# Designs tried in a protein design chat: VH-VL binders against q8ixk2r445to577. Part 189

Target 1, 133 residues: q8ixk2r445to577
Amino acid sequence: FFGMLQNKGLTDYCFDYNPPDENQIVGHQVILYLCHGMGQNQFFEYTSQKEIRYNTHQPEGCIAVEAGMDTLIMHLCEETAPENQKFILQEDGSLFHEQSKKCVQAARKESSDSFVPLLRDCTNSDHQKWFFK
Below, E stands for the ipSAE of ESMFold2; O stands for the ipSAE of OpenDDE; V2 stands for 0.75 times the mean of E and O plus 0.25 times the DockQ between their complexes.

## First folded at step 8 (VH-VL)

Design s95 (framework fv_retifanlimab)
Fold by ESMFold2-Fast, scan of step 8:
Structure s95 (fold): chain C 133 residues (1-133), chain A 121 residues (1-121), chain B 111 residues (1-111)
Amino acid sequence: as target 1 above (133 residues)
Amino acid sequence: QVQLVQSGAEVKKPGASVKVSCKASGYTFTSYWMNWVRQAPGQGLEWIGVIHPSDSETWLDQKFKDRVTITVDKSTSTAYMELSSLRSEDTAVYYCTREGKYYSGYAMDYWGQGTLVTVSS
Amino acid sequence: EIVLTQSPATLSLSPGERATLSCRASQSVSYYDISYMNWFQQKPGQPPKLLIHDASNRATGVPSRFSGSGSGTDFTLTISSLEPEDFAVYFCQQSYSTPYTFGGGTKVEIK
């Protein structure tokens, strides 16, 4: 699957990544931003290895969560996906991070620009439901 | 027809707590963020915080985090804002307001009528 | 927090005149081509009413004489020809980041 990764609860918000330099795509937090349909910073690919790849630049970035953290950070993709880069998009729309056993939730972060995806205990909330558009 | 109906005016002494209710109707309560905003007499608007009724995810302005609790009762489609350790400067009209979905984003589109909380010594 | 500064504090005009209200943010509230600036109208004894969302989009039922413009840090609310019911206080509000913040308001009063 590929396209804009949109939230069911925040229906107008999509995964968004705006790297400061196209040649330095790692180390920054993934955010949520209003879906604009233009691709670019909102175009992601969900792979058979359960990666969420940032397809705008080469080399491609892969979303990861570092141990003990709840934020989604862009890392370089590896030939074999490490556990911290694996997300299961479940039938109900939940995006489950295997290594932490938590779900990705659309949330307002106190110090962030508007909305961000964060790891939270899994619930049946629409803010934890995602789909590719 | 979307309606937000708030509880009536309260008069409290310094150090007391107040709990304001906001009953929603005319839409799916669990699908929209509910904000709380206050306005002191003759002054501007001040954002307190927001809650999502589906999972009780709550975000507060840092200045209120130690005194404010926002909750919801999904069975009655009612949101609550409790403010503790009241001071005279907490005298204000308190509003609940729904954050509606618009193509380009979210905005506070429906507001309750307001609840006047007076703190007097 | 993002500070919003509205000017002028008071605007004294007659019905039929054009009103131009300014709101300046302490940092950009735009991301790509979307600006997270909203405008509200408030009359005495009433809650605020949404007029403009996302800088330039009129809310449902808002007359066409109201228009919003701007991006980044500088935003304007324009009322092309004041009607008697338009004399009120107007607030800008950013939804770019929490905590949400409001401007101090501009009072549009009869000259």
Scores: ipSAE 0.007, ipTM 0.641, lowest interface PAE 8.9, mean pLDDT 86

Design s96 (framework fv_retifanlimab; at its last look DockQ between E and O 0.89; V2 from the best seeds 0.00; counts 0 for: pae E 4.0 > 2)
Fold by ESMFold2-Fast, scan of step 8:
Structure s96 (fold): chain C 133 residues (1-133), chain A 121 residues (1-121), chain B 111 residues (1-111)
Amino acid sequence: as target 1 above (133 residues)
Amino acid sequence: QVQLVQSGAEVKKPGASVKVSCKASGYTFTSYWMNWVRQAPGQGLEWIGVIHPSDSETWLDQKFKDRVTITVDKSTSTAYMELSSLRSEDTAVYYCTREGKYYGSYAMDYWGQGTLVTVSS
Amino acid sequence: EIVLTQSPATLSLSPGERATLSCRASQSVSFYDISYMNWFQQKPGQPPKLLIHDASNRATGVPSRFSGSGSGTDFTLTISSLEPEDFAVYFCQQSYSTPYTFGGGTKVEIK
């Protein structure tokens, strides 16, 4: 699948990656932002290796679970996807992280009014359901 | 002005299938989710499912997933709901309804006039 | 599945009176400062009409006598002074999780 990865429950919000320095893509948190339909910082690819790739950068970035945390950050893609970069997009729209057995949920970022994707125990909430547009 | 116009009433026998249409006008069809909701005579509302016309992404209530197919025809701005293996309990008015967009949410803001489907021998 | 319970099932009131309708969810339908509870009005032979979205926001063209409140599991629709056209059935509906669910309805009828 290719496109903008949108949340079913937090409507019109999409995965977004807009690092402060375009020359240093790695290590910043992935956010949720209003879907603008223009691709660019909101354009992702879901691969057969269960990666969520940021296609607008070279070398390509891959969404990863931050070590010891529930946050999603950007890392460089590896030839063989490590476990912290594998997400199963299930038929019900849940984005299941195999390594932790948790699901990606739209959530409010602490200390701000911004929204971010975080790992949470899997529930049937629409805030854990995602689709490509 | 936004309008949703549904196909006419149907009378079906148990075991048959029915396909209800919903023609949208007055807005960009591919930009809004389209829901299907039914209401048995004198009863409450029951959600069936929703489809996004841009890519045919669907979410269905599990109780209907074995018998319901929701589709769209973008060239005619028409949504369809097909229900198979009909039973007398499926007798209801079937509505299509658009989800309007709000800050962080959707709500069913425009509804079709409804299609009465009667299942009887 | 989130179960919505509306009470009372029937309200018998006269024009000019205040109507208060309750809707209780089996689990929270709030996400931070957004409560995913909507209210619809239905008259015989007509489709439902959206009155309130996200607990407290009036839909376009809905008169100011209609107001919604609540968060979490407890929600209220208030009609401050009933007009003749307000005698109808009212449904609450949650959009927090699919499958979307509706309450059983409250019928507001003339006394």
Scores: ipSAE 0.511, ipTM 0.871, lowest interface PAE 2.5, mean pLDDT 91
Fold by ESMFold2, look of step 9:
Structure s96 (fold): chain C 133 residues (1-133), chain A 121 residues (1-121), chain B 111 residues (1-111)
Amino acid sequence: as target 1 above (133 residues)
Amino acid sequence: QVQLVQSGAEVKKPGASVKVSCKASGYTFTSYWMNWVRQAPGQGLEWIGVIHPSDSETWLDQKFKDRVTITVDKSTSTAYMELSSLRSEDTAVYYCTREGKYYGSYAMDYWGQGTLVTVSS
Amino acid sequence: EIVLTQSPATLSLSPGERATLSCRASQSVSFYDISYMNWFQQKPGQPPKLLIHDASNRATGVPSRFSGSGSGTDFTLTISSLEPEDFAVYFCQQSYSTPYTFGGGTKVEIK
């Protein structure tokens, strides 16, 4: 699967990655932004290794969740996907993080109008449902 | 000036299929979800499913998953719903309805005129 | 799936009276400050018409006598002063979780 990764529940929100340093792709948080399809900030690939790859820039990034955290951050992809980079996009649209046993949800950033993807207990909400556009 | 115009009434026998069309105009067809909803005579409303015309992303109620196919033709701005293996309980008015975009949500803001499908045994 | 229960099934009121329609969801349909509850009016021989989206926002062209309120599981549609043209069936509908569902309706009868 490849393209823009869109949230079903929020009006036209997609995964977006816009690191402030084009030469330092790693370590920044993935956000949600209005889907626009312009440039390369909203293009991701879901691989057979269950990775969500940001591979339109060098070096290639894979979305990860660090132990004890709930934020999605960019790491370097590895030849064999580490457990913290494995997400299962299920038939019902849920995006399940195997290591933490939690689902990716659109969430409001603290005291803000901005949204980000965060790990939360799995529910049936459309805010935990995702699809590639 | 948003308008949804549906195909005419259908009479079918049990076991047949029906395909209802919904021609959209007055807005960018590929930017808005299109739902299908039905209403049996004297009954409430029942959601069937939804499609996004830009990519054909489709979500269906499980009750219909094996019998319904929702499609679009982007070149004619037309949505289609096909229901197979018809039975008398499928007698209803079938509506297409567009989801408008609001802050953080969608809502069914425009509806087609409805298509009566009658299944006679 | 989320079950919506509307009450009462029928309201019989005179023009000028206040109508209060209830919708209760089997689970919360709210996400932060957004409540995914919509209200529709359906007059005889017509498709449904959107009145209220997100619990409290009037759709374009809907008269100010219609208002919505509530969050979580409990929602209300209020018609402040009934007009003869308000004779109709009113449905609530949730867009929180597919499959989307409708309430059974409240029929508002004048007199």
Scores: ipSAE 0.602, ipTM 0.881, lowest interface PAE 2.1, mean pLDDT 92
Fold by OpenDDE, look of step 9:
Structure s96 (fold): chain C 133 residues (1-133), chain A 121 residues (1-121), chain B 111 residues (1-111)
Amino acid sequence: as target 1 above (133 residues)
Amino acid sequence: QVQLVQSGAEVKKPGASVKVSCKASGYTFTSYWMNWVRQAPGQGLEWIGVIHPSDSETWLDQKFKDRVTITVDKSTSTAYMELSSLRSEDTAVYYCTREGKYYGSYAMDYWGQGTLVTVSS
Amino acid sequence: EIVLTQSPATLSLSPGERATLSCRASQSVSFYDISYMNWFQQKPGQPPKLLIHDASNRATGVPSRFSGSGSGTDFTLTISSLEPEDFAVYFCQQSYSTPYTFGGGTKVEIK
């Protein structure tokens, strides 16, 4: 699966990554932004290693969850996907993070009108359902 | 204006299949989710499933997972709902309905006129 | 699935009277400031018509006498002064999670 990773519950919002420096693509938080399908900021790939890759740039980035965090941060992809980079896109649309045993949920950023994907306890909310477009 | 025009009434025998069509016009077909909802005579509304026409992403109610297939034809802006292994309890008016986009949500803002499917021996 | 319970099942009123319809969800259907509850009106032989979306927003063309309120699990549709054309069945519907679900409906009938 590849393309825009869109949330069902949050109307027309997609995974978005726009690092300040194109030569330093790691270490920043993945956010949600209106789906526009332009450029590389919203192009992701779900791989056989259960990675969510930001592969429009070299070296390739993979979404990771750092210890104790609930945010999605871009790391470099590795030959063998580390545990903190493994996600399961389930049949019901939920995006499950294996290591934390939590689901990726669209969430509102505090004191902002912006949104971010966060790890939360898995629920039946459409805000935890995702699909590639 | 937005219009959803469904195919005509169907009469089927138990065990048969039915395929209902829903032709959309007046909006960008591939930009909006299309739902199927049914209503048995004198009963309430029951959601069947939803499809996104752009890539055919489909979610179904578990009740229908083994018998329902929802598809689209982008070239004709038409959505289809096929229900197999028909039973008498499948007798209902079947509606297609578009999910309009609102701030932070979707809502079924336009509906087809409905298609009566009668299943009887 | 989220179960929606509407009450009363039948509401008998006269034109000009105020109608208050209730819809209770088995779990919260709110996300921050958005409540994913919609109301529909249905008349015999017709498809449902969207009246209210997101708990309190009138759909296009819906008269001002219709209003929606509520959050979390409890929602209300109010018709401030019933018109003859308002006698129909009203359904609530949650769009918070699939499978989408509808309430059993409230029939507003003329007394």
Scores: ipSAE 0.879, ipTM 0.946, lowest interface PAE 0.6, mean pLDDT 96
ESMFold2 (binder alone), look of step 9: mean pLDDT 94; pTM 0.954
ESMFold2, look of step 10: ipSAE 0.298; ipTM 0.807
ESMFold2 (binder alone), look of step 10: mean pLDDT 94; pTM 0.954
OpenDDE, look of step 10: ipSAE 0.864; ipTM 0.942

Design s97 (framework fv_retifanlimab; at its last look DockQ between E and O 0.81; V2 from the best seeds 0.00; counts 0 for: pae E 4.4 > 2)
Fold by ESMFold2-Fast, scan of step 8:
Structure s97 (fold): chain C 133 residues (1-133), chain A 121 residues (1-121), chain B 111 residues (1-111)
Amino acid sequence: as target 1 above (133 residues)
Amino acid sequence: QVQLVQSGAEVKKPGASVKVSCKASGYTFTSYWMNWVRQAPGQGLEWIGVIHPSDSETWLDQKFKDRVTITVDKSTSTAYMELSSLRSEDTAVYYCTREGKYYGSYAMDYWGQGTLVTVSS
Amino acid sequence: EIVLTQSPATLSLSPGERATLSCRASESVSYYDISYMNWFQQKPGQPPKLLIHDASNRATGVPSRFSGSGSGTDFTLTISSLEPEDFAVYFCQQSYSTPYTFGGGTKVEIK
């Protein structure tokens, strides 16, 4: 699968990665932003290793969640995907982070009108359902 | 003007399959989710499922998963719902309905006229 | 699945009277400032017509006498002064999670 990773419940919002410094593509939080249909910062690839890969810039980035954290951060992709970079895209649209046993949910950033993907306990909410467009 | 025009009434025997069509016009077909909802005579509304015509991404109510297939034909802006292994309790008016887009949400803003499917021996 | 319970099942009123229809969800259908509850009107032989989306927003062309309110699990549709064309069945519907579900309907009938 590849394309823009859109949330079913939070209409018209897509995974977006736009680091403040183009010379350092890792270490920043993945956000949700209005889907623009142009790819670029919203273009992701779901790989056979269960990675969510960002390859608009070099070197390629892979979304990861650090132990004990709930935010999705861009890391460098590795030759063999580490556990913190593996997300299982399930038939019901849930994006399950196996290492934490939690699901990716579209959520409002604290004290802000912006949205971000965060790990939360798995529910039947459409805010935890994702699809490539 | 948005229009959804459905195929005509069907009479089927138990065990048969039925395929209902829904032709969309007046908007960009590939930009909106298309739902299927049914209503048994004198009863309430029951959601069957939804499809996005751009990539055929589909979500179904689990109770219909084994019997329903929803498809689209982009070239004719037509959505289809096929229900197999028909039973008498499948007798209902079947509607296609578009989801309009709002801030953070969707709502079924335009509906087809409905297709009556009667299952009788 | 989220169960929606509408009350009353039937509301018998005269033209000019105020109608208040209730819809209760088995779990919250609100997410931050958005409540994923919609209201539809249905007349015999016709498909449902969207009246209210996201709890309180009137759909295009819907008269101002229709208003929606509520959040979380409790929602209300109000018709401030019934017109003859308002005697119909009204359904609430949640779009918070799939499967989408509808209430059983409230029939507003002439007294």
Scores: ipSAE 0.440, ipTM 0.857, lowest interface PAE 3.0, mean pLDDT 91
Fold by OpenDDE, look of step 9:
Structure s97 (fold): chain C 133 residues (1-133), chain A 121 residues (1-121), chain B 111 residues (1-111)
Amino acid sequence: as target 1 above (133 residues)
Amino acid sequence: QVQLVQSGAEVKKPGASVKVSCKASGYTFTSYWMNWVRQAPGQGLEWIGVIHPSDSETWLDQKFKDRVTITVDKSTSTAYMELSSLRSEDTAVYYCTREGKYYGSYAMDYWGQGTLVTVSS
Amino acid sequence: EIVLTQSPATLSLSPGERATLSCRASESVSYYDISYMNWFQQKPGQPPKLLIHDASNRATGVPSRFSGSGSGTDFTLTISSLEPEDFAVYFCQQSYSTPYTFGGGTKVEIK
């Protein structure tokens, strides 16, 4: 699966990554932004290693969850996907993070009108439903 | 103006299949989710599934997973719902309905006129 | 799935009277400032018609006498003064999670 990773509950919002420096693509938080299908910022790939890969740049980035965090941060992809980079895109649309045993939820950023994907306890909310478009 | 026009009434035998069509017009077909909902005579409404016409992403109620196929033809702006292994309890009016976009949500704002599917031996 | 329970099942009223319809969800259908509850009106032989979306927003063309309120698990549809054309069945529907679910309906009939 590849393309825009769009949320069902949060209408027309997609995974978005726009690092300030194209030569330093890691260490920043993945956000949600209106789906526009333009450029490279919203193109992701779900791989056989259960990675959500940002492969528009070299070296390739993979979404990771750092210890104790609930945010999605871009890390470098590894030959063997580390545990903190493994996600399961389930049949019901839920995006499950294996290590934390939590689901990715479209959430509002505190004190902001912006949105971010956050790890939360798994629910049936459509805000935890994702699909590639 | 948005319109959803469905195919005509169907009479089927148990075990047969039925395919209902829903032709959309008046809006960008590939930009809106299309749902299928049914209503047995004198009963309530039951959601069957939803499809996004742009890529055919489909979610179904578990009840129908093995018997329902939802598809679209983008070239004709038509959605289809095929139900197989028909049973008497599948007798119902079947509706297609578009999910309009609102701030942070969707709502079924336009409906087809409905297609009566009668299953009888 | 989220179960929606509507009450009463039947509401017998006269034109000009106020109608209050209730819909209770088995779990919260609110997220931040949005309540994902919708109301539909259905008349015999017709498809449902969207009346209220997101708990309190009237759909296009819906008269002002219709209003929706509530959050979390409890929602209300109010018809301030019933018109003859308002006698119909009303359904609540949650769009918080798939599978989408509908209430059993409230029939508003002439007393």
Scores: ipSAE 0.831, ipTM 0.933, lowest interface PAE 0.6, mean pLDDT 95
Fold by ESMFold2, look of step 9:
Structure s97 (fold): chain C 133 residues (1-133), chain A 121 residues (1-121), chain B 111 residues (1-111)
Amino acid sequence: as target 1 above (133 residues)
Amino acid sequence: QVQLVQSGAEVKKPGASVKVSCKASGYTFTSYWMNWVRQAPGQGLEWIGVIHPSDSETWLDQKFKDRVTITVDKSTSTAYMELSSLRSEDTAVYYCTREGKYYGSYAMDYWGQGTLVTVSS
Amino acid sequence: EIVLTQSPATLSLSPGERATLSCRASESVSYYDISYMNWFQQKPGQPPKLLIHDASNRATGVPSRFSGSGSGTDFTLTISSLEPEDFAVYFCQQSYSTPYTFGGGTKVEIK
């Protein structure tokens, strides 16, 4: 799949990546932002290796979750996808992180009006359901 | 004025299928989820499923997944619900209803007039 | 799926009285400070009409005598002073998780 990765429950919000330094795309957090399709920040590819790839920039980035963490951050893609970069987008819309055995949920960023994708225990909430648009 | 106009009543035999239409006007059809809900005589409301007209993204109650198809025709701003292998317990009024958008939420804010489907004998 | 239990099944009251209708969800329907609980009014031969969205927000054109409250699993619809047009069936409905579900309804009837 290629396009904007949208949340079912948090209507009209999409994965968005806007690193503070365009020349250092590794290590920053993926956010959720209103879907707009403008520029390159909201375009991701779900690959046959189960990666969520940010391929509008070279070198290409892949979403990862570091051990013990719940945040989705950008790493460099590798020729063979590391376990922490593997996500299963299931028929029911859940986005399952294999290594942690947790699901990606739309979450509010602390005490703010901003939203981010975070790993949480898997539930049937629409906030854990995702689709490409 | 948001308006949802449904096709007329149907009488069907068991084993047949029915296709109900819902023509939308007064808003941008492709911007809002469209639900289908039914109500058997004297009973409560039962959600069938929902479709987003822009990309046909569809979510169904598993009770219907083998028998229902929900589609849209963007060129005519019309949603369709087809229910196959009809049984007498499928006798109900079938509604289309739009989901209005709110910050972080949504609600079925406009409803069609309903289509009575009777499955006899 | 999330089961919604409404009580009472029937509420017999006179015009001018206060009506209190309850809806209990089998699991939380709240996401942070947003509760995905809606209320509908239905009169015979008519489709449901949206009254309250997000537990407490009145839909456009709904009189101020209607109010909603609650969070998590427990929700209430209140009609502060019943008018003749308010005698109808009321349904709660959750949109937190597909499949979306409705309560069994509370019939508000004239005593």
Scores: ipSAE 0.312, ipTM 0.803, lowest interface PAE 4.4, mean pLDDT 90
ESMFold2 (binder alone), look of step 9: mean pLDDT 94; pTM 0.954

